# VHH binders against Outer membrane protein assembly factor BamC (bamC), part 1

No score or structure here was measured in a lab: all are predicted.

Target 1, 338 residues: Outer membrane protein assembly factor BamC (bamC), of Kangiella koreensis (c7rcp6)
Amino acid sequence: CSWFSAKDGTEDIDDRYMKSQQDLELQVPPNVKQIEVQDRYRVPEGVIITNRNAKGKALSLDPPQLLLVGGDGVREDSEQSHPTVWVRHQDTPFMNYVSRFMMQKNIPVISSTEKQISSDWISDEDEDIFSQYIGSYNLDGQRHKVTLEIIGQNANEVAVQARNTQSQRLVDDKWVTMNTSKTVASQFLNAFLGFYDTERTKEARERILEEGTINVSLGTNSQGQIALIAERDLIAIWEHLPSVLEDLNLSVSDRDQSAGIYYFNVKEPETGFWAWLWGNDETNAKVDMEPGDYQIHLAATTYGVSMTFKDEEGNLLDSNLVTKIYPEFAASFKSRGK
Below, numbering starts at 1 at the first letter of every chain, in headers, positions and changes, except where a header shows other numbers; antibody chains aren't numbered by Kabat.
F, E and O stand for the ipSAE by ESMFold2-Fast, ESMFold2 and OpenDDE, each averaged over both directions (binder to target, target to binder). V2 = 0.75 x the mean of E and O + 0.25 x the DockQ between their complexes.
[cut] stands for letters that were removed.
Atom coordinates printed by the task and the answers are left out, and those that the model quotes come from them; centres of patches stay.

## First folded at step 4 (VHH)

Design ba1 (from b7 with D104R; framework vhh_7qbe_3)
Fold by ESMFold2-Fast, scan of step 4:
Structure ba1 (fold): chain B 338 residues (1-338), chain A 124 residues (1-124)
Amino acid sequence: as target 1 above (338 residues)
Amino acid sequence: QLQLVESGGGLVQAGGSLRLSCTASGFTFSMGWFRQGPGKEREFVASISWSGDSTYYADSVKGRFTISRDNAKNTLYLQMNSLKSEDTAVYYCAAEDSYYGSLRWESPSEYDYWGKGTRVTVSS
C-alpha cells in the first residue's frame, strides 16, 4: 500500500508525487547543457535536468496563479482553488513560523488559532509583502486582508493555504471595496515562504555550529575525479555550504537541491583608484580562481560527501586548481566558532 | 534499478531481541524502517542519514531499537531489544538516493525505494 497515515492519524500520503519529480520530462533547448549527476540516479538517456518539473504533468504557467519558488522543500498543490503549498517541516509547531512572520512584518492580526491566522488591513505599500517576488509590480493605493491556514499535514509536510479575504482601494480619500485576488494571496504566501526559508536556514546553521567541526580533505568522487570530501551527512554539508561560500566572498547564483548542485560566481577583482576608494581587499574572492560562473556537485559516497568543482559548461576543474583552492575551503568548513 | 531486500524476521518471545537487515543492490542516501501491524496503518519506526550522524526514532521504540548502517556493504540494520507484542508487524526498509530537503525522513513520501518486508512476530 502506498498510503500512510500522517502524525495526526487522519491524513494519508501518496508517494507518487515525489517519485514523479525524479522522472523529469526531457524538453531542453539544443543549446542547454545536459548534466549527469550520478549513474545510480538516472532518468532515460542518463541525464538529470536541474529543475523540479513533474513527469507527465503540465505545470500551470498562467499568471497570476503561478507561485514563485519560496525555498527548498516546497511544492505547489495544484488541486486546490486557492494558492497552496506543501512545505517540508518537522521539529516544532509550524504556526510558530507564521506567527513570527506576522510579528516581524508588523502585520496586524485579528484572529489566531492553532491552524489559522487572519490579518487586519495590510497596505500594498509594504514592498516586502506585495512586490518582493514580482519585480517592479506595484498595487499602490490598495489594502488587503489575508488568511494563512494549515489545511493538511503528514509526518514531514504541512500544507499552507493563503486566501485574500477582503480588498479595498483608495478613491478620493475613501476606501472602496474591490474584488479579492489570487495574485494578492500568492504574493502573501510567497512573502511568508521567503521568511520561512531564511529562518530555517539560520536555525540549521546555528545547529551545525553547535555540533562542532566539519573536516574536509582532498579525495575523489565515485567517478575517480578529484573532489573535496567531507565526513558528514549530505544535509549538514548542504546546509553549511552557503555560509562557506559567503565566507570566501563567493556569490551563490542558484541551487538545485534534488540534483545536489550549487551554482556560484567569482567576481572580477577591483584594481586601481576605484578599488582603493571602495576597499577591494575585504570583498574580493579569497580563493585564486578566474572570474566567472562555477558549479559544486554534491554526492554521497562510501567515504563521505564528495564536492566536485565544475565550470559553467559543466567541465571538471583542473586538479591543480582544486588542490590550490582546497586550503581556503577546508579552513572555512572548520570555522564553526568563527 | 535499485532493489532492497529485508531479512532477519521471525518469531521471538516478549522481552527478547532480534536484528533486521536490509541489503541494497546499489548506493542509497538516507534510509528508514517502517512497519505495519495487524489491523494497523503503516507507521514510521526509525531513520538514518547516510553518514550515520543523524538518527531518528518513533516515540514507541526510543531506547529499545537502534538503527545503524554499513555503507561498505550497502546494508541497513535495526537492532530490536525488549520486544513487546505491540512490535508484531511486517517491517519495511525504505531508501532515497538523493537529498530532497527532509531533515528527519519520517514520511513515506520522502523515500523512492521500498523492500517487500520481513515479518516479526512477538509472542507473549
Scores: ipSAE 0.000, ipTM 0.133, lowest interface PAE 18.3, mean pLDDT 72

Design ma1 (from m8 with M107F; framework vhh_7b2m_4)
Fold by ESMFold2-Fast, scan of step 4:
Structure ma1 (fold): chain B 338 residues (1-338), chain A 120 residues (1-120)
Amino acid sequence: as target 1 above (338 residues)
Amino acid sequence: EVQLVESGGGLVQAGGSLRLSCAASGFTFSSYDVGWYRQAPGKQRVVVASITSGGSTKYSNSVKGRFTISRDNAKNTVYLQMNSLKPEDTAVYYCAAVWYGESYYGFDVWGQGTQVTVSS
């Protein structure tokens, strides 16, 4: 059960469903390292750097390290002299997200190319860009120019680098040049990464909520096990799955909504005269599975619903078998959407 | 520091009322969906009530009609008004915020919890 699906229609079954999702949510896939949000934003205890600046401040904290946002899809490139991350990204132009970030945060742009965007002065009046992502970064009578640049790209990732290109401080109502800072660049990059992750997640949710075609892909569940991933909310998949199973000539034998399980049976193929006469017997399973009893376990994921296949005893089906039956399931689900 | 801090728990007699508060800091609270959860000793943590960034509410069947969730975005606070409390409501109550940041179906921020004890 997702937060959104939990908001509509309600009975005891909904309550148990929410509990099932919560139990699943506590399980972290072995490929994903869980990072506590509080630890990302807090300053480590005992780290105090005392610096005297032009305003007489005596306290300065260590620059924030680049934060990991978007799960395992972001990694730091420590070989670069400027703050740089590799972001998992495919299919769409990455610079579109950089452009949207600049526009949505009202960051003035002085130049833009296919691989680089340069800001005009960002001042201490830009409260939105830093405080909501870094917790309380203050520009404090300073103004900075920054760039975001794509410095590398491969089939699965884009390397984005932030630079603080110019900095000035206000002295006697005059802007005076000061040294640029990797801290400013890192905070700006972190703000963009937070925006990017939020935007991509919202886009994925909007696709799920569309009444369009139900798309199913091959992937993994929250436990890292092979599964089919349906790009719809849990309620929709639960409601459509019986029809999908029926279309594939698979008999639903039972269901457990609180656990998110459908039980189904694969019948033995028809033999004899009718198989000979009709060729493609319409009662035979449309997927190549051994006759017997099986289970499909449903669970909510970030971008949809995982469907994990198990045998009668609850043992995972072989990944080769799941891959083999995937096309027929995907085709059937695709026909069930708007 | 990004955090949620629960308060308002305590000891109350059956049939009584308590109001829990969850104060958010370090993030744009108004953009988050927020839920109240509870965990009794030896049991799984379960959802009690939720409220979306848009104000839509949802309740578990065990508390529907007795509990009311609300939010005050100007104060970065979410509340859980608990009426007609029963001994089975005894648990540590947690506040959790979900944002379309890292995981659409996951929790971004959890509080440390506040103890509610309902005596018979």
Scores: ipSAE 0.000, ipTM 0.096, lowest interface PAE 19.7, mean pLDDT 71

Design ma11 (from m8 with T52D M107F; framework vhh_7b2m_4)
Fold by ESMFold2-Fast, scan of step 4:
Structure ma11 (fold): chain B 338 residues (1-338), chain A 120 residues (1-120)
Amino acid sequence: as target 1 above (338 residues)
Amino acid sequence: EVQLVESGGGLVQAGGSLRLSCAASGFTFSSYDVGWYRQAPGKQRVVVASIDSGGSTKYSNSVKGRFTISRDNAKNTVYLQMNSLKPEDTAVYYCAAVWYGESYYGFDVWGQGTQVTVSS
């Protein structure tokens, strides 16, 4: 059987979803800022294979929308008669997320196959489900109930389609069949996509924590300044940084947790006859930096934590110097996170 | 450690006022967008009000004109002034610090919550 048979000429659903969600306050996403924030910094090597990005942001940080990043995330299929998006997926079977969505949102299920999951009646007596995910029964003052389904497949690129399969309204104590709604189906699909993105983001983060490795790349901070980008949360980087500095023979002199700053010292190299005689410089800094006092400023980023290096006065270090010391810091973080 | 702590909740009669506070520690508070969320029993957590790092504010339709969010970066604190309270405002109120375009794989910093109960 084919799920796709006709071109869907409906409007861009992103704006419709945003307006409908704001009318239903219970459906407002956890991310509070609705104005698009420009991704002002270049972040090389992210969790792209485990997180879908929309306009350079993690999906769970954006208001839900059907059309996302083309090729690597979610894109609308305008050729279909029902709301449909293509999702780039890998790892676990995609339909597991549909099953978990139905379960977590307490959506009653009457049938479940490897390619289709169908709901039982969802009514305005299940107010949280109906008003948050499907629509508002308050608009016409009558009792309503609907059935919904999600169709998909277990594949690396999956077409996921939502359908409103049945709708009824209560008139004079009798349920009367009414036309199904593409808007209801679209809101249902958007609710699923938001859930899917949140679950994938959570799983990616749990996997990074479980794997115990901290990947560090060269990039920029939010001000466009050169920085090291560590693919972990701020707490993890804050806790691991003293050990990393110690491993590199750099002495932590102070810390300001509220500002996210570590202060450290580079000792003067041990020189002379004894260093030559023994052939061992275990006390010397493992990074090629001039002796003195330095700062590392930590800040959250889309892909983890930025670490910006500054001198004793708070001036940025030369980008050539940051590039030069990057390999040793990256290696130390990798071994410490494991 | 990175944390947010809410305070100022309590029992109040309809039409009354409460001021909630959210104290941040362990991170650079001034660079984060901060929001107030609420969760009533059996319902999902929904946004109430937000204030970005630049001081711009947004409110949900149900509280617009009654609630005011503000921040004091010098004290690492955000406030929610709640006026003309209604029984339907009864919920646990949570503070969350978020970076709209930038975050730790989609995780926000959340507080433990403070209970607000509005009697009729």
Scores: ipSAE 0.000, ipTM 0.126, lowest interface PAE 18.1, mean pLDDT 70

Design ma12 (from m8 with S53W M107F; framework vhh_7b2m_4)
Fold by ESMFold2-Fast, scan of step 4:
Structure ma12 (fold): chain B 338 residues (1-338), chain A 120 residues (1-120)
Amino acid sequence: as target 1 above (338 residues)
Amino acid sequence: EVQLVESGGGLVQAGGSLRLSCAASGFTFSSYDVGWYRQAPGKQRVVVASITWGGSTKYSNSVKGRFTISRDNAKNTVYLQMNSLKPEDTAVYYCAAVWYGESYYGFDVWGQGTQVTVSS
């Protein structure tokens, strides 16, 4: 294909072309729309959250299949009789996240062990945990007890199972026992997974800020050309660069992982009456660059990663311009995440 | 230092078998989903098989029942066992590791490829 290696003379492959061929989904899309990917617990189009076998019915009580959280290191264990997922986890004790979830959501706890935690009654009045991640599921006049348990573990993952242990409905001002539901268990598990993903992401960001802070300085690449030098490994810089560009109001237009290139756009600044009315400073680029398309070339060095800036044609940006934009890039890498 | 290196390609007669290996270095292999891709001359690169960090596998319709993907986290290696090879399987085979992770950042790592040629 003529477009397969169109962007360079080093035999590099254009990864935007490759992305359209993959059945696997990338965690970070190449543009600002990647923020929509952060809400992984939202039901995608085509995922059935109600049983369509109930033709003409307003609501099916058949449990929806547990949503597979693609891209988050979570997989369903369909061999189990109760909703169960294997979650990628290392580091700290997994139950710390379960306990934190119960506490932050104000879920009353009856019992807690090193592998299992059981709730007291949870109703639609306490926390809207069940409908928050399932949409229109109605818990009016119901209350449930649920349990999360670690049923398996290996070197890189933990198996977590949810059970709905007791359910009641309000009839004539009296709580009457009703059948438990795998749907309730699945909803509760999904709520926990949403919390877990958010906490791990927050912890990763805090680690970068406090222990893994990315320091950027002016220097040269291996060819002696002016570059920004980041004091982290290539994977870390590759992962964080899209967010850095977004913080600077620069749109990522493409990327080539094999060649180590990010393509980005500097938009025309908004001017005139409407820009004044709607607040143009929030969307204008935070770096002093001419509008247009640019490239950042990443290469591993002895002490970090070099980031070399080029224009749309692949010509090196002059040293005065790179020096001028350096402070904003350095600040964004160092103090990312308010 | 992040690298994926494919090996095991070669020339084989139709109906034969090959086992491809993809060796990872410079990163925590066990935390990645890994896929095998192939690109025939003049065609687009397409996915062949994938295996998650947890061991779940998925295959393209063209190779299902003939190819088997597996991983050995202790050796930082993923394998593609190719049986009943056909001339249509002739391509450069690439492995790629994708980290979805616990962060909102993502990336993939690609190998340089290994040539598989199936003669009739």
Scores: ipSAE 0.000, ipTM 0.116, lowest interface PAE 19.7, mean pLDDT 70

Design ma2 (from m8 with T52Y M107F; framework vhh_7b2m_4)
Fold by ESMFold2-Fast, scan of step 4:
Structure ma2 (fold): chain B 338 residues (1-338), chain A 120 residues (1-120)
Amino acid sequence: as target 1 above (338 residues)
Amino acid sequence: EVQLVESGGGLVQAGGSLRLSCAASGFTFSSYDVGWYRQAPGKQRVVVASIYSGGSTKYSNSVKGRFTISRDNAKNTVYLQMNSLKPEDTAVYYCAAVWYGESYYGFDVWGQGTQVTVSS
């Protein structure tokens, strides 16, 4: 179902959009980087001061927790004492994503301002997605309060910092104070960053669907090899590709769902009396490719799907050939969005 | 067509057991991380259990020790074995497959859901 019958722009506008998508693909982060935050000392057995001056137990040292950071668009701020990242953001108030995160994960909020949001107690008993994200290693018999704060911004970026502000653990069915942990703060920030990335890619996908066309640009796959980049989700491309191939007079010979591959055949041009009399454009491939068997390998990428072309033996097609066939594939995909 | 189909839900008394199945068709299953989610009336959808393409598992604290998730890639199926069921487990259970691929882009395929009702 393709609700939203939005019209395309002019050809010039479409060309600009395609170039923007190609530029985006060229700047796709090469890998995911994690910011390491670790507790470097062990807490000796001490007295946890309560109203009754109860004695607490030593806190176990958590393993180092890394923050999930993309290469381009998200970078760590190692000069800060608390987990902090700079996120590329320009189009809407950043705090809207923080608020949406808290609401969607059903995280209780005790205070919020234009630049800071603070949680109430979060525990494994709350049945929220966030409590499952930070895992039982930190929440089993524990509860924490956390804060996300915008500590800086410029025209292109927002710096967001996480803090674990209060922590308690169960001792004989009583909550007693314990030391806060940068590991908890890092896990909380990671949960938000994962949510933010998913929401941004979802919004980009919804914008593509709203435009009522499937745009295809030249770009690269995750290995830096030339590919066609289709601006829809993998499911949509997997379902539309057979019709695209049919429109181009390419015969689908097999599908390998476990590998994400379509196999297709380019037929030898028809010859003979009837082909001469009526022409053979009806059955001949609409793309300039040598007769033979080929493969298209699909892989998810930012805002879309990469389509990598290979020959019968599984070798990459020459970049000049891929560039040559691109316009016909792009035209066929564009007509599928209507 | 790309689909996830849940089955195995139903009515059960507290302390009973149910096994849910999630069957995938029309797409690459072995490369997907698969999770079970649940949604009780008037509540937000919450993760129950996940099994990653490599076979590692993760459980919400409310179901640890009672629920077991497993996968059979040859049958394109993921299972959720639910033991010691409580009235609080009453919800519509959803199966979702997430593919990270060779990029950091995440997306999911959702099933239609199967109702689990636990009476006391």
Scores: ipSAE 0.000, ipTM 0.141, lowest interface PAE 17.8, mean pLDDT 71

Design ma4 (from m8 with Y100R M107F; framework vhh_7b2m_4)
Fold by ESMFold2-Fast, scan of step 4:
Structure ma4 (fold): chain B 338 residues (1-338), chain A 120 residues (1-120)
Amino acid sequence: as target 1 above (338 residues)
Amino acid sequence: EVQLVESGGGLVQAGGSLRLSCAASGFTFSSYDVGWYRQAPGKQRVVVASITSGGSTKYSNSVKGRFTISRDNAKNTVYLQMNSLKPEDTAVYYCAAVWRGESYYGFDVWGQGTQVTVSS
C-alpha cells in the first residue's frame, strides 16, 4: 500500500508549516500540563499483531497491525491503506478533540484545517507519547511527523486516519531521513484514541452531574448482567433511591452503604374489607413482583450507576422480570430529579 | 435516549413475504452487532439472524434460504426480509443491538417487538 513519497510529502508539509507559522504560537497554550493517559485505549504488547512466521525479507512486506479495536465504539477500517478507525461520536465537532490532544500533549502543530492537523517533529526526548503505547519498540534517537485527518463521517461516527509523513534518525549528532512507518502512525492514532476516551468520559460525568434530571435506562453491569443504569453519580442515586422505592410502595428494610446495597420488601396485596375501604392500588406495590425480600446492588459504571436486582438469597433476578419493572423505576427516578 | 424501534410486522398468508425494519437512535449503530430474535407464545426467545458491524451474516437453520438480514449504517437501520413464510414463523420479532466487545463498556439494546402472524 502507498506510504507518502519523501519528495512530495516533505514539500507539502514544509509549505503548510510556513503558511501556519504565525498560528503555531496561538495553538500552544501558556499553561499546558503533561498528563499520563490512564484508560481502556492503552495498547498493551498483546495487541501488536504481526506475521509471526515472517523472517528476513518477508518481515518487511508485512507490517505489524497495532490498531486497538474492540467493544469500545472503535472499529478498524481495513480497506484503507493507512491506519484508520471509525470512532463512536455524535453531534460535537470531532476536530476539537484532536486539537485539544495536540495542545495537552504539547505537540507542535505546523498546519491545522477543519479536517486535518499536522505535527512538527515529535521525539522521545521532548515528548514520551510513543513510549506509553509502543511496548518493546525502541524509538531512541528517532523523530517523526504525523497527521490526523477526518476521512469520513456519518450521523453517529467519524473515520479518523493517521499518517506518518516524515521520519528521521540521529546518527553522530545529525538527523538523517529514514522511511516512514505504519507502526508509528498506528501508535500515534492509539495515543489519540486514549486521550479521546478519557476526555469523553470526563465530559459524560460532568453532563450527568449538571443535567439535574435522573434518567434510567436498561443495560448491563460490569459483570455483563442485566441492570438498570441511572445517569447520575453514585451519591445522588443512593440519596434518591429510598424515595423511589417509597413511590413504588416498596418498603426499605435495610441498607449497607459501604457495599452499595439496598434491601427492600414487596408486601402481599391487601384483600377483603380493608382493600375495599382503602383501595387496593393505593398501598399495593406498583411493580409486578412476587411478595418477598429483595436487594438492589449499586455500582459506579461508565454510563452512571448500575442497579442490579437480586432475591433474598442473593441470586440474580430473571432478565424478563427486570425488563418488566424497568418502566416504573424509570418514571419514578425521572420525577425525583426535578 | 438509546432506542430500537421495530416496524413492518403484520398478518400474512403462508407463502407470503414481510420486510421488518429496526431503526436505531442514541448510539453508534455501525459499531454494534445486530440480531433479529423471535419468541412464540410460551416458548423461549431464540435468535433468527444476525449481522456483525463488518457485515457478516448468520442464520438459524429454520430460516436459512428464506430470510435475509441486511443493514444500512447511513440510515441507522437493519432489515429482515422474510420470504416463503410458514405458520411456524408466527412470533413476536425483536431487534437487538449487542456490544461487540466487553459488556462493561457497552450494553445490549432491545426493541419492544413487532408481531408476525402467518395463517395457513
Scores: ipSAE 0.000, ipTM 0.089, lowest interface PAE 21.1, mean pLDDT 71

Design ma5 (from m8 with S31R T52Y; framework vhh_7b2m_4)
Fold by ESMFold2-Fast, scan of step 4:
Structure ma5 (fold): chain B 338 residues (1-338), chain A 120 residues (1-120)
Amino acid sequence: as target 1 above (338 residues)
Amino acid sequence: EVQLVESGGGLVQAGGSLRLSCAASGFTFSRYDVGWYRQAPGKQRVVVASIYSGGSTKYSNSVKGRFTISRDNAKNTVYLQMNSLKPEDTAVYYCAAVWYGESYYGMDVWGQGTQVTVSS
């Protein structure tokens, strides 16, 4: 390159320019230009607008109801005098999640032991803890102190109890003591359970990413056409696809990275007495497709990468065919992820 | 627009140190969990370290004890202090901010990446 470059010289030095670039590559950190191409295939910037604490809403917190708890791994303990749930838990110490919850919601802590944590005053101004359903019921002009305590444990479950230990109401600009409420304790417990569910989901996702598992499912591309959806970024799928195709005994005939297209060939099955005798089935395509040339079009989307299959002419493959070959592609991607 | 920009990459000898920065704009940074990811040539992008909105951290086994992640919410910035660097740490390092809701598991805000090269 290049005209209007910072290099002064003659047109005759193109060869020397390339040699100079190679020499300079070792001295200059490769952060000047090398990342530009990869940026084209990154996951789209932005966030799908969704509920941050949908678990709290799903629990249907309502003033007439003391506690609504459900979902996998959580059950109420109706025998207790205070709101209590049994939560399936076996990993890290359960109190670590309680501590994270208090920190993330900016709830001041007065005391903490290995089985109990007690808050300082929480008010209706604490948007993170008492927002929406939780912050709307019986909290206007009130402040409360709450405690979360592990009251029981077995091999698979931990029993967590919430207590509202102190309450005050604002009257003529002065805080006046009032009776504690099981509703407040239930609201607080529900907020914690929503946090706990979200935290466990994040940890599961990070474990999957750390282990390198590539999950592929059936779905649609941005145009609503059937496609395989890989839960990784476009760069990773682009780099792993040749190995996936090779695992399936499909030969890559060409690739167009700028367009996001892989071209591949399905060979005619090798048949004959000697192939049968020596087990040359390992060279035959592992997917049930007609011999010929095909295309895979990759596109980044908010949920990962869509892989759209087309024939030699660029026409979409039948949805029944895509569904039929999906399991083999999914299995191959999964093995490449680790 | 919601955006993350990485910086601080470069070339360093084995045993050296680098400090990466990730600057966030266009969103309430303090409410997001943020992670550092890396991708070596021919390999998948994998998580390196995460810092939660409340300040707790998590590290991959390959960097535990050598890397430290931290955040400055007032500056909308996350840092990755990388010590005792090895040639195997050579990769493009990406910053990602994550939002998890009941129905949301896949959409992340990603940066463009910064190259780290560790010579033997």
Scores: ipSAE 0.000, ipTM 0.133, lowest interface PAE 16.0, mean pLDDT 70

Design ma7 (from m8 with S50Y N61K; framework vhh_7b2m_4)
Fold by ESMFold2-Fast, scan of step 4:
Structure ma7 (fold): chain B 338 residues (1-338), chain A 120 residues (1-120)
Amino acid sequence: as target 1 above (338 residues)
Amino acid sequence: EVQLVESGGGLVQAGGSLRLSCAASGFTFSSYDVGWYRQAPGKQRVVVAYITSGGSTKYSKSVKGRFTISRDNAKNTVYLQMNSLKPEDTAVYYCAAVWYGESYYGMDVWGQGTQVTVSS
């Protein structure tokens, strides 16, 4: 479960030590697919790879490179000329993860800002750096400079772009400039994405184990269906959910702990003279839902607990409705933190 | 004003030990990753060890098994325990808080450094 290319020979002792820590292992993000990044230096499919063409000119040996993308909050930005992805991110400073990644790889940093980090040379002549680079295939007597930068942001996502800014190869004991490659940039970005997923998963587990605020986000359950994701353990969510429903003026009608289901009712709003005189604000549902019977299905996930909403028959509620009611549920859960 | 102040360096014989401290002020220390870096004469500054806000650690290959990084959020301090020191460990040691990718070489993020000299 690593995005890194196989190292020269057997596993390095440094790599073994890092794996024993269990918190720095890189892995493929769940529910992702790889898509090709455009690179004019790539070898066309079916062509025999050489370092020279028929006219003696250098031909790029870079293979086609793919970026990770998926419904779990990572998607490619194909409008950009450099490898770029939009990553779902709504909390802590995103650059913390970029910087942490650079430190994990022992990559020397020349400069960093709130939105960009630039490496110094990543080279096989430095054994510490070589053993921790994304792949021995990319080094092979070469050295590269790379950047990761935030090129865009919205309320739910951050766009991160990778560039290979300089490359050199070792010829007769001296470094000689060579062409940069989008393949190097894509591999570096993919390694970061694997690191990011691992760190976010670890942080989610740590939050589940701590006392504190119950954070709820919009996401998907294990079946890829829209759900609210609560960042606490199943026991805590199960115990707090009745109070959350009560806060929202929703009546719990039944519960099935073995199946992880809460049944609740949305009442018809109070009408008539007394509602007009006294107001019915205290009894009406605080979420915009049609009167009727509903279900919430709870399931433990790597990121906490998924809460999937269904109607009386057990059919999924549409994503627009779940998105509409999400803010009120999230606010109520935050108020119930320990 | 964000400040990091290193201390605990000195002269030590090969095989000896030193404990470095880095005191932080002016920011929410517990929310940030912190790393130890070193720079030997004529060499680039390189990372030695880091610890995340959650307590996860990573070490460079050259110090693995000899150095231990830890943090005390209540005291806004990070430590580097250095054992079995070698002449090759001679360098100025710096701590840096990783903060929105702010400059590792900038004066505002980097402390003054603390000199470690290991004699044979």
Scores: ipSAE 0.000, ipTM 0.274, lowest interface PAE 14.3, mean pLDDT 71

